# VHH binders against Hydroxyproline O-galactosyltransferase GALT6 (GALT6), part 5

Target 1, 215 residues: Hydroxyproline O-galactosyltransferase GALT6 (GALT6), of Arabidopsis thaliana (Mouse-ear cress) (q9lv16r187to401)
Amino acid sequence: NIMELPCGLTLGSHITVVGKPRAAHSEKDPKISMLKEGDEAVKVSQFKLELQGLKAVEGEEPPRILHLNPRLKGDWSGKPVIEQNTCYRMQWGSAQRCEGWRSRDDEETVDGQVKCEKWARDDSITSKEEESSKAASWWLSRLIGRSKKVTVEWPFPFTVDKLFVLTLSAGLEGYHVSVDGKHVTSFPYRTGFTLEDATGLTINGDIDVHSVFAG

## First folded at step 18 (VHH)

Design q5 (from p1 with Y112H)
Fold by ESMFold2, last read:
Structure q5 (fold): chain B 215 residues (1-215), chain A 123 residues (1-123)
Amino acid sequence: as target 1 above (215 residues)
Amino acid sequence: QLQLQESGPGLVKPSETLSLTCTVSGGSISSRSYYWGWIRQPPGKGLEWIGHIDYSGSTYYNPSLENRVTISVDTSKNQFSLKLSSVTAADTAVYYCARGRYDFWNEVLFDHRGQGTLVTVSS
């Protein structure tokens, strides 16, 4: 279940995962449950890709140098998100959450790329702008007999039962995640971890993994 | 800003009960989003999960300690506590209180931790 990376990663390393997300399942685990008796079960679909430092202190879990967690359903925000973090000595670092909004122009980039790319959301500002132009579009459509124009927006990168190709690459300033050839997130390196420390790779959750390539 | 502060005696005699309190500020201990726990690190050893308590009052303990551990909450003071009975020198450690968020990975991991307090078990 762990792919060993004996030399860890170096600058320019990449990992490619071909997989297919599974449909949501009901969550009600009495051991770690936030539900009280009588609450409805929560439908969850998520998976994680983790880089781990396998040379941990005896008796401790290996640190998670990168925790990449697409949450298709079940996130507390009620929307699909991609969360990235580190975990060291049972403690999460500060989460980087990509919720479908592109990172601001005044944020620092990672190797010239934004930390979060946008994707189509139900409450997008684009929807407000489309509403404000509906009079012109409606009148034009009536005049020329065409359907409303459509905007091209990329969906959340992961779709249940749809094969994806995810590429994780190690840049100079951080990790870069692309799905089906399009950049999705970048995650800056955090202090206390080196690329050479990333000697294990795991993939778990609501995913059918077809192949994993490391180069 | 969430802050967790451990308090309690730094020295406990063998066979007695270790008792610590964690005071939570900048957040509510009653939130359904979170669970509250204790971890420790004995000298020269790795971190060990002791247990946690969820918003409903249900407790979950490390099986190796469960017959000696009690975790409780006082919502009126926004505090939770640890009692570890029948201590020995092996229970000497730095003790941390911590908060975790539910994420359905069936794991006990924390997003905030106190500074820790050393408790020494000695005659």
Scores: ipSAE 0.524, ipTM 0.800, lowest interface PAE 1.5, mean pLDDT 83
Fold by ESMFold2, look of step 22:
Structure q5 (fold): chain B 215 residues (1-215), chain A 123 residues (1-123)
Amino acid sequence: as target 1 above (215 residues)
Amino acid sequence: QLQLQESGPGLVKPSETLSLTCTVSGGSISSRSYYWGWIRQPPGKGLEWIGHIDYSGSTYYNPSLENRVTISVDTSKNQFSLKLSSVTAADTAVYYCARGRYDFWNEVLFDHRGQGTLVTVSS
């Protein structure tokens, strides 16, 4: 599933992926099953979209300039996440993990957008939590007893068996990922990689890819 | 902050055994989430995976080296080691110890690496 980008990317380029995530499968690797209680196989649904750079060293794989990894099920946190990173010479950079909380207001943005957008989580306050009841009571009383602000919360951007349209855009400061027209995450460019170096695209994992367009 | 530091002799004679130790600080070698490995880079060549060991003591080796490689752990010292027997000049390389995390992609990739140590094999 390699798509060649002969001229690489330029500022304002975009890649559009239409795909459908597949249901979780049992991962029965004995090494992996030991990371979970008991002998049960871990249920995994994840896919990755990767931009490859130019080969730096003869005999080594090209750098992964962008590794975009939605994990619908099977992440060690027990929650759906989107992880982004680079990989060079068999080594991951620092991972950017989006876990359903919006990036803090004091974090750097990418072209004015947050690195991670908020989505509705399955383990909200309605789940049994070890969180402080005083903080929860204060928050609830604020919501009920005062003027409410209407907000729209979106679910995790990917749903098993539901077609999605993912757009990856090359901005001035980094990559921007939207799913079904809504911004989800942005990933800043990392030192040593240019847009012209992004000459390959791969998509792998628990996904049925219907189409890929480069603009 | 996690740090990995290689140590061992920088010069080894042909036919002898290369022995290196990786000292781990800022993290536990016994963590179930991680595996610990060795990588090398011969002069002018690309990186080569040697092998790794997980928390359970299971080892996984590069098939081209597996009859000569032993990787082990010493949990009391928070260290893991490499022994490569019957070395030749082809085993001259910079050796790195490294840590990886399980992610279900069936790839041996690392998120931390030591600074490396040169081992020269000469007669």
Scores: ipSAE 0.605, ipTM 0.834, lowest interface PAE 1.2, mean pLDDT 82
Fold by ESMFold2, last read:
Structure q5 (fold): chain B 215 residues (1-215), chain A 123 residues (1-123)
Amino acid sequence: as target 1 above (215 residues)
Amino acid sequence: QLQLQESGPGLVKPSETLSLTCTVSGGSISSRSYYWGWIRQPPGKGLEWIGHIDYSGSTYYNPSLENRVTISVDTSKNQFSLKLSSVTAADTAVYYCARGRYDFWNEVLFDHRGQGTLVTVSS
């Protein structure tokens, strides 16, 4: 289902999604063969939130001015990622992939926010040369008393069967995505689309949507 | 850097076969990560997916064209091709070859395409 945004978005607009990711499913797409004899089916859990722009060419789908695609399982990297992009006339733009490490210091910010926040990665806790996870666990194990300071590395923002609250907000320079009150990604506006053009919202994939609110 | 280049005749007579080749450089047509396709845009109309071929050689065609379309690959030349038979003036269009990446959405979308080549069907 498309949710209509009849006046589009303006600076300061918010969309809040309460949802629950579904368990991974086996994927065999008849139009895109990934299996040959002997191959195992790929397990996939992903969903997408997309803002549609105004129809530019009769007979074509409206552009996707924001494609927000958390991939809990099934990404080609083997790790959870959040991918963001635009799509116009059957062609993807340049993808912004957030893979769990914070954007580099020399990358542009969006309204003072990094494009990608860090989260706990599997390879950060299994490497013998990477002691930060062990140090954090060691440090936390030494906390005592009622008034403790606890510093933890945040997990990937989405967990199968766990309700989340995602807020998408329109800033001056781009979109800002927070999950459960914590900033996760920001995506700069791209040339050719304005906020008032964002007149439709879709949510699809491995997700149970409990509510959607546009403010 | 990946580059896709269309080649073939720019003028085809009605009832004949339109034949185009896409030469891929800066990447391998044999990669399991990608599929290779053809799209077109008739004058004053939107883009139309014609079909694509995956790494295994399986082909998928737009149902409106499927009885006239053949897509094939030549891995030794890193090329893939389009043949569209029994053309009419309605097949006049800019034709693009393109690459798409598997992302498990049931959609045929592309991340690279060629510059395009105009093919005119005229007597």
Scores: ipSAE 0.639, ipTM 0.851, lowest interface PAE 1.1, mean pLDDT 83
Fold by OpenDDE, fold request of step 24:
Structure q5 (fold): chain B 215 residues (1-215), chain A 123 residues (1-123)
Amino acid sequence: as target 1 above (215 residues)
Amino acid sequence: QLQLQESGPGLVKPSETLSLTCTVSGGSISSRSYYWGWIRQPPGKGLEWIGHIDYSGSTYYNPSLENRVTISVDTSKNQFSLKLSSVTAADTAVYYCARGRYDFWNEVLFDHRGQGTLVTVSS
């Protein structure tokens, strides 16, 4: 699924996607997780929304100005996550990973919004030893993200076979993602990319796209 | 801090074999989470994926280069290497070693790479 945005984006631009995540399917060669010993496959449900620069130089793949990847199932952590990143000439930037913990108060905000909102999550992780460092980072995030305030916990914003409305907005400092009217994540603009360069929208993965609106 | 460094001759004669080595520091090439590969950029052209090797020793090559490319790993030295046989002027490029992974859509992702080394094919 691709939609051209010939004029690119500008401040205040928004893209609305109505879609439904598909049920998890078996992957024998998982790309976002590792098979456990004895396992033949991992169940995966994920999709990606990307803003691409379609007017890129000949011979180069279009840069991924924004890569948004909700992973309902299949992530190495064993939990639902949302990853965001950029990619230029096959080189990925540093991934912003939302794992269900709200960004810390001392962390940089995007237009006054946190990079990651909180959602309800389980305490267990299913990472292998080879990813122990990543697991440690996850636990660290959990420890740091402890809030003394009693807050209502919302579920992961995506559910299999449930329609959702995702809105991607271009702010002053970065992109903002809301699902069903609730803010989920914000991603700061990275150097080297402009909103005007975002001349394509692609949506792929385990998703049924019902409609896409750009304005 | 993960660092990748390319090493090898900067000049290769036509029909000979280009050989490069990547030395990895600050991380183990034995990790199951990553692939180790090579990319290149000819002058005035875009980046081209050459190939990579995974933890099991399985190699994946660009179909356009598959018959000429060999990638191997030396875990004892924390290095991996590229051999490109029967080189021509078209193989002149800056060569980069890189750490990568597959995305869910089977695209090659690279999250770290070396500074690159220019290899010129000339008589």
Scores: ipSAE 0.000, ipTM 0.212, lowest interface PAE 13.8, mean pLDDT 84
Fold by OpenDDE, look of step 22:
Structure q5 (fold): chain B 215 residues (1-215), chain A 123 residues (1-123)
Amino acid sequence: as target 1 above (215 residues)
Amino acid sequence: QLQLQESGPGLVKPSETLSLTCTVSGGSISSRSYYWGWIRQPPGKGLEWIGHIDYSGSTYYNPSLENRVTISVDTSKNQFSLKLSSVTAADTAVYYCARGRYDFWNEVLFDHRGQGTLVTVSS
C-alpha cells in the first residue's frame, strides 16, 4: 500500500495510522531461520512503515527516508523491538533499536524527547495474573492513600489483534512516533534527506491497516 | 571498524570471466549475523544486486545473472570472491562488495560496502 505525498513533509507534518497487528506466521525466509539454533520454523509478526522518496533517480529504488519496523515476534533477540533506519541505494544506515529500555540520560535527544521509551520486558514471566494483580494493587494503594510509588510499566505498544493508533510527526530535529497517544520513539533526521523528499508512505507486513491520515 | 576492499582487474575482455575479491577487515565473515555480497552500477544506470553468500555457504544470485555468477568465501583469508563468466559490454560497471544483515524481508540490503572498483569490458 502506497500513499503518495506529492509535496512531501514539512515541519509539523503528521501521519496517523490506525492498524491491527496480525498473528505470527511461520517465516520461510532462510535469513530468519538461520538466526536460531535449530530447524524450528521461526514465527514472525512484524510490520514496517516507510517514508520513501518517490522522486528518486530513474532505475533506482526509492530511498527509505524513514524505516520504522515494529517487531512483535521474530526478532533475533527473541523480544519485541522497534527498529528504525534509513536506506539509500541498497545500503542501510545505522539502525536505531528500541528494546524496551529507556534511552540513557547521556544520549542525544530529539527535540527534547528520548530516542527510546521504556516498556515492560517479559523478562519476568509475570503471568497475566500478575499484571492484573498489579493493577489491582495499584487501585488498592490509591484507595488506601499509601503513596507507594507504583511504577506503572507500560507494555510494548503493539499487541496482536489489538487496534493501535500510531502517529508519526516531523519535528525540528527528527521524527517522533507515538502510539495510542504515548511517545514511543524518536528518530533524528539523517543527513542526505529532507522532509520534502518524503513523497511516499508505505505500510507493509503483518498488519491490517484500517486508516491512514496525512496532514 | 569494518572495512571492505575490492580487488581485481579493471579490464576484462569479452567472453572472459570477471574475477573480483573482497577483503574484509575489522569483522569476521564467519559471523552468523551477516551475508556477504556483490552489487554493481553500470554507467548511467542504477545499482544492481548480483548475489551474496552467508556463513553457511548458501548462495543467492540475481536470476538475471544466476547462470554466470559464482560467489565463494575463503574464511582463512577473511575474503569472498565474485566470478562472472562470459562477460559482455553490458557487464561494465563499478562493482562493490558489501555486507548485509539478515532481516525479515525478502529484500537484499546491505549495511556496509567497499569503495567500489570499475571493471570495463572491452576488446
Scores: ipSAE 0.023, ipTM 0.462, lowest interface PAE 4.1, mean pLDDT 85

Design q5 (from p1 with Y112H)
Fold by OpenDDE, fold request of step 24:
Structure q5 (fold): chain B 215 residues (1-215), chain A 123 residues (1-123)
Amino acid sequence: as target 1 above (215 residues)
Amino acid sequence: QLQLQESGPGLVKPSETLSLTCTVSGGSISSRSYYWGWIRQPPGKGLEWIGHIDYSGSTYYNPSLENRVTISVDTSKNQFSLKLSSVTAADTAVYYCARGRYDFWNEVLFDHRGQGTLVTVSS
């Protein structure tokens, strides 16, 4: 399903997606992940949001002005990741990969925001129960007054069967992605693409989309 | 840095076999998770996927070209090749060798590509 954005995007434009990641499914022939010896299948839960240029040249695939791919499960690293890129004429650009580490201080920022924020690298898709327990432990730690700088490590922004609100915004230097009001990643504009060219939005993968708003 | 370079004749006669070689440097062709492919752009037309071979040796070809296309790998030379038989004027194009990585979408896309080489089919 393609949502048309006839006017494209402009500075300050935002797209809000309310969705829920689906449970991981088994993939028998995963090409993206290395099956360990003896594994019959890998579990995969991932989705993608793409801004596309629908005014493409005849015979060419629409360019992907922005490819945003949260991978909850199934990435080759075995960890949740968010990958961003562009694609033009069957060629990917240089991928920006967020793996749970905050961007270095010496790295370039996008409108003053880091390219990647930090999240907890726990391989365990924290079941609803584990998130509640972590929240409870956080509250308990606060109650016990131990000034242990509980570096509240935020989990991966997406959880299976949990509703999320993703906001994609167009800044001066690039795109900004926030989930549930928290900044997650920023992606600098790539040469050759303009905001006005982003005339289509697609969302695909292991996601139930509840609503999409563009403004 | 990974580099791909096409080599082969720029002129092929009709009914002959077009043969191109891609030399890979800065990376191993035997690396897992990658596929190595060929695409072409005929004059005035869009890019066309020809086919690719992955690290396991599995080959995938464009159905429109499947009967005429052979892609192979020479690991000893870190090269892979394209053979296109029974060429016609319609096979005139800039040919590119490229590397791609498998993704979740089974799309044939590439992350590195050669500079391309023009192959003209003419009598």
Scores: ipSAE 0.835, ipTM 0.937, lowest interface PAE 0.5, mean pLDDT 90
Fold by OpenDDE, last read:
Structure q5 (fold): chain B 215 residues (1-215), chain A 123 residues (1-123)
Amino acid sequence: as target 1 above (215 residues)
Amino acid sequence: QLQLQESGPGLVKPSETLSLTCTVSGGSISSRSYYWGWIRQPPGKGLEWIGHIDYSGSTYYNPSLENRVTISVDTSKNQFSLKLSSVTAADTAVYYCARGRYDFWNEVLFDHRGQGTLVTVSS
């Protein structure tokens, strides 16, 4: 399903998507992920949002001005990731991949925002017992007035069967993606594409879309 | 940096076989998760997928060309080739070799492409 954006986007334009990621399903022929020895199938939960240029040349596929692909499960890394890219004339651009690490300070920002925000990676999922102990230690530290900067690690922005609100905003230097009011990633505009060219929106994959708003 | 370069004759006679080779540098064609393919652009037309071969040796061809197309890999030379038999004027195009990676959408898209080579079918 394509939502037409006849006027394209402009500075300050925003698209809001309310949706829920679907449960992971088994894929028997995962061309994307290497099946571990003994695994018959890979579980996949992923969806994509794309801004497309529908005014493309006759006989060619519309360019993907923005490809946003949250991968909850099924990425080759085995971890949740958010990948962004462009596609023109059957060719992908350079992928921007957010893997849970915050962009480096020396990395280019988009309108002053980092390209990737940090989220908690499963490697740190200490046992429920350790979380409870951390919570207890946090409370104790608060009681003792030592403001230990509890770096609250935020989880991956998307959770299966959990409703989310994704906001895509067009800034001066690029697109900004927020989930549930928190910045997640920013993607710089790529050469050859304009906001006005974004005349179509598509959402596909393992997602139940509840509503889409464009303004 | 990965580079792809097409090579072959720029002129082919009708009914003959078009043969092109893509030389890959800066990467191995045996790398997993990648496929190596050919696309073409006829004059005044859009890009057309011809086919590709993946790391397992599986080949996939455009149904419109399937009977005439053969794509093969030479790992020793880090090359892959296109053969298109029984060519006609309709096969005149700029031919590109390209590399792609499998994704979740079963779309044939590429992340690297050669500069392209013009092949003209003429008597």
Scores: ipSAE 0.851, ipTM 0.944, lowest interface PAE 0.5, mean pLDDT 91
Fold by ESMFold2, look of step 18:
Structure q5 (fold): chain B 215 residues (1-215), chain A 123 residues (1-123)
Amino acid sequence: as target 1 above (215 residues)
Amino acid sequence: QLQLQESGPGLVKPSETLSLTCTVSGGSISSRSYYWGWIRQPPGKGLEWIGHIDYSGSTYYNPSLENRVTISVDTSKNQFSLKLSSVTAADTAVYYCARGRYDFWNEVLFDHRGQGTLVTVSS
């Protein structure tokens, strides 16, 4: 369903989504997959959150000003990714793909945030020793000073059947996405769209949406 | 880098068949990752999806046009084509060929498009 934002967004606006990703399904429809006779079914779990310009030209689909597409399973890379893009007049712009490595330090930031944060690319279980070591290292650093070189890796932000809280906020230079209080991606504004143009919000896919709040 | 170029007559008489070819360079039309389509924009109107063809040769057409549309591939020339039969003045439009990537959404959207070619249907 569509949430209408009659006046669009403004600087400092935020949208909060509480949802739970669904388990992967078998995708067999040859119209929307690459399956043909003899091919195995592809397991897919993905959802999309889109900001749309509902005041579009008559006879054309509204632009998708922000297309936020977490792909838990089914991406062609074989790994979980978060893809962000804009779509206008049936054409995608250049995709911003967050694949689990942090954006390079020499890339431009968005309001001081990197475009892609790091997460563990293999969905492996963190060992009990590693978890204890992180807690002990954190505490010791508080007692004797700043952390030396502690790397903290988080899993892919979305887990099947696990409730998440996603916050999308409108900054000066772009959109910022946090999940469960941790920054995940930022998407710079693209030419031709203002915050006031973002007059619709949709959420679709392998997701149970519990709540959506706009501020 | 991938390029798509439309070619074909710019003027077609009513009742005849409009025929266009898209030449693909910098990529293969037989890739399983992609589908290849045609869209058009009549003067003063919005974009209209005509149809597309996938890597296996399966075709999908806009229901409003499907009785008049044929899309085919020539893998040896890395080309795909559009034929639209029994044209009228309403088929005057800028025609674009395009490439889309499968992403498991029930949508026909493209990540590359040619510059377009105007086809006028007139006596």
Scores: ipSAE 0.660, ipTM 0.854, lowest interface PAE 1.0, mean pLDDT 85
Fold by ESMFold2, last read:
Structure q5 (fold): chain B 215 residues (1-215), chain A 123 residues (1-123)
Amino acid sequence: as target 1 above (215 residues)
Amino acid sequence: QLQLQESGPGLVKPSETLSLTCTVSGGSISSRSYYWGWIRQPPGKGLEWIGHIDYSGSTYYNPSLENRVTISVDTSKNQFSLKLSSVTAADTAVYYCARGRYDFWNEVLFDHRGQGTLVTVSS
């Protein structure tokens, strides 16, 4: 589905998406097959939010000035990833991949924000230790009257069947993405496109969209 | 670093076969992660996907061209090729070879492209 943005975006514009990711499906007959006889089908759960620029050439798709692609399952790394890119004339730009590690301190920021925030990866020993710690903390707090402990670990922002609120905002240097009020990633503007060119919004994939608001 | 370079005749007569080769350097054409394709842009028109070939040798073609297109791989030379038969003036275009990576969207898109080569179909 395309949501038209008649005047595009301006500095300070925001788009809010309320949605719920769907369970993984088996990839069976993609246009480009990764499977051959004897290989197992890949389980995929992913969705994309894309901003489209102005159509420049008759017969071509408009450029994708932002491709935001959370991959809950099915990324080649085997782990949840959020990938961001542009696409112009059938060619991807350089992908920005957020894999659960915070961007390096020496990497440039976008309006003072890191490009990728950290989250708990499912192969982390910290996740298992904190689950045990939460159980002990809860019981002890009840016995001695202490409040429930707060963990600093942040999960991957999207969970199958759990409603989320995603906010995409246009800053001076790039786009800023928050989920449930927490910054997740920022993506710098790339040359050749202005915010006013962002006249279309699409959301596709393994997602049930409950509402979309552009302000 | 990965480089793709098109080569082949720049002039082809009508009804003959257009033949191009893409030489891949800085990477392997046999990689399971990638597919290799051909795109063209006729003068004053948009880009058109011609087809691609995956690591297993399976080919996928634009339905509008599929009766005339053959894409093949020569792993010993790290090259892949395009043959387009029975050409007409409508096949005059800049032809690009390209590489794409699987991401499970129902789309054929590329992350690397050659510089392109003009092929003119003329008597």
Scores: ipSAE 0.657, ipTM 0.855, lowest interface PAE 1.0, mean pLDDT 83
Fold by OpenDDE, last read:
Structure q5 (fold): chain B 215 residues (1-215), chain A 123 residues (1-123)
Amino acid sequence: as target 1 above (215 residues)
Amino acid sequence: QLQLQESGPGLVKPSETLSLTCTVSGGSISSRSYYWGWIRQPPGKGLEWIGHIDYSGSTYYNPSLENRVTISVDTSKNQFSLKLSSVTAADTAVYYCARGRYDFWNEVLFDHRGQGTLVTVSS
């Protein structure tokens, strides 16, 4: 399940993946999540996309130049997350986790993009009544001509059994991930890796991959 | 900040037992969801996983070394140890202790590693 990228990536390179997350399945021994006493299994739905350096030294595993791991269900936090990282010589770098909060304004950006965009978190689902009131206030504000910036909360970019289009782009300062045309996360380049080293693409996990395009 | 430091003899005679200790600071070995392991790099070769022990006390070893390897934890000292019996010249390597966290994959990878210690097997 490796797509070879013999020339590696360059500035402006992009990979497009059309896929569908699979339904969550029961894991009896999820080592990542502690089964609560009495729970028989944890439901998991997650997949990963990795850029690998296939020109690795003999006897060593290819480095993971980019590890992108959307976790729809099963993360230890109990919430949907997107985790990104690198792996070299059996060691992970510093993980970048997007947990539904927008990166702070004082945080480093990647090519002017935030590392993490915001999505709706189940914890913030205030009562249907508040949503209806927001909708009502939005309509009222529209009627009154006051452009209240209706902050539309976007859901988690991946939904089980829903097709998505993921685009991974190589920028000047890092990788950019968009889903269905919307920016989701950016990951700065890590020291020691070059775009040219990214000579392999792998997609694994609870995903049905429909198509992959590299350009 | 989590720190791991290897300690032990740098020289071991053939047929003897290599013993190393990893001292962990800035974190607890008893923390759930983590495993503590050893890897090594022989000269001119790639990294090799030796084994690890997880928070439950379960041990996992490289099949190629399984009969010779013992990994244990001392929670009172916040340390874990490696014993490798019947060593030969092939066991000469830089040895690293490391910490990892379980993920959805069966891969044994680590998020923190010591600086490594050279162990030479020589008569």
Scores: ipSAE 0.859, ipTM 0.949, lowest interface PAE 0.5, mean pLDDT 91

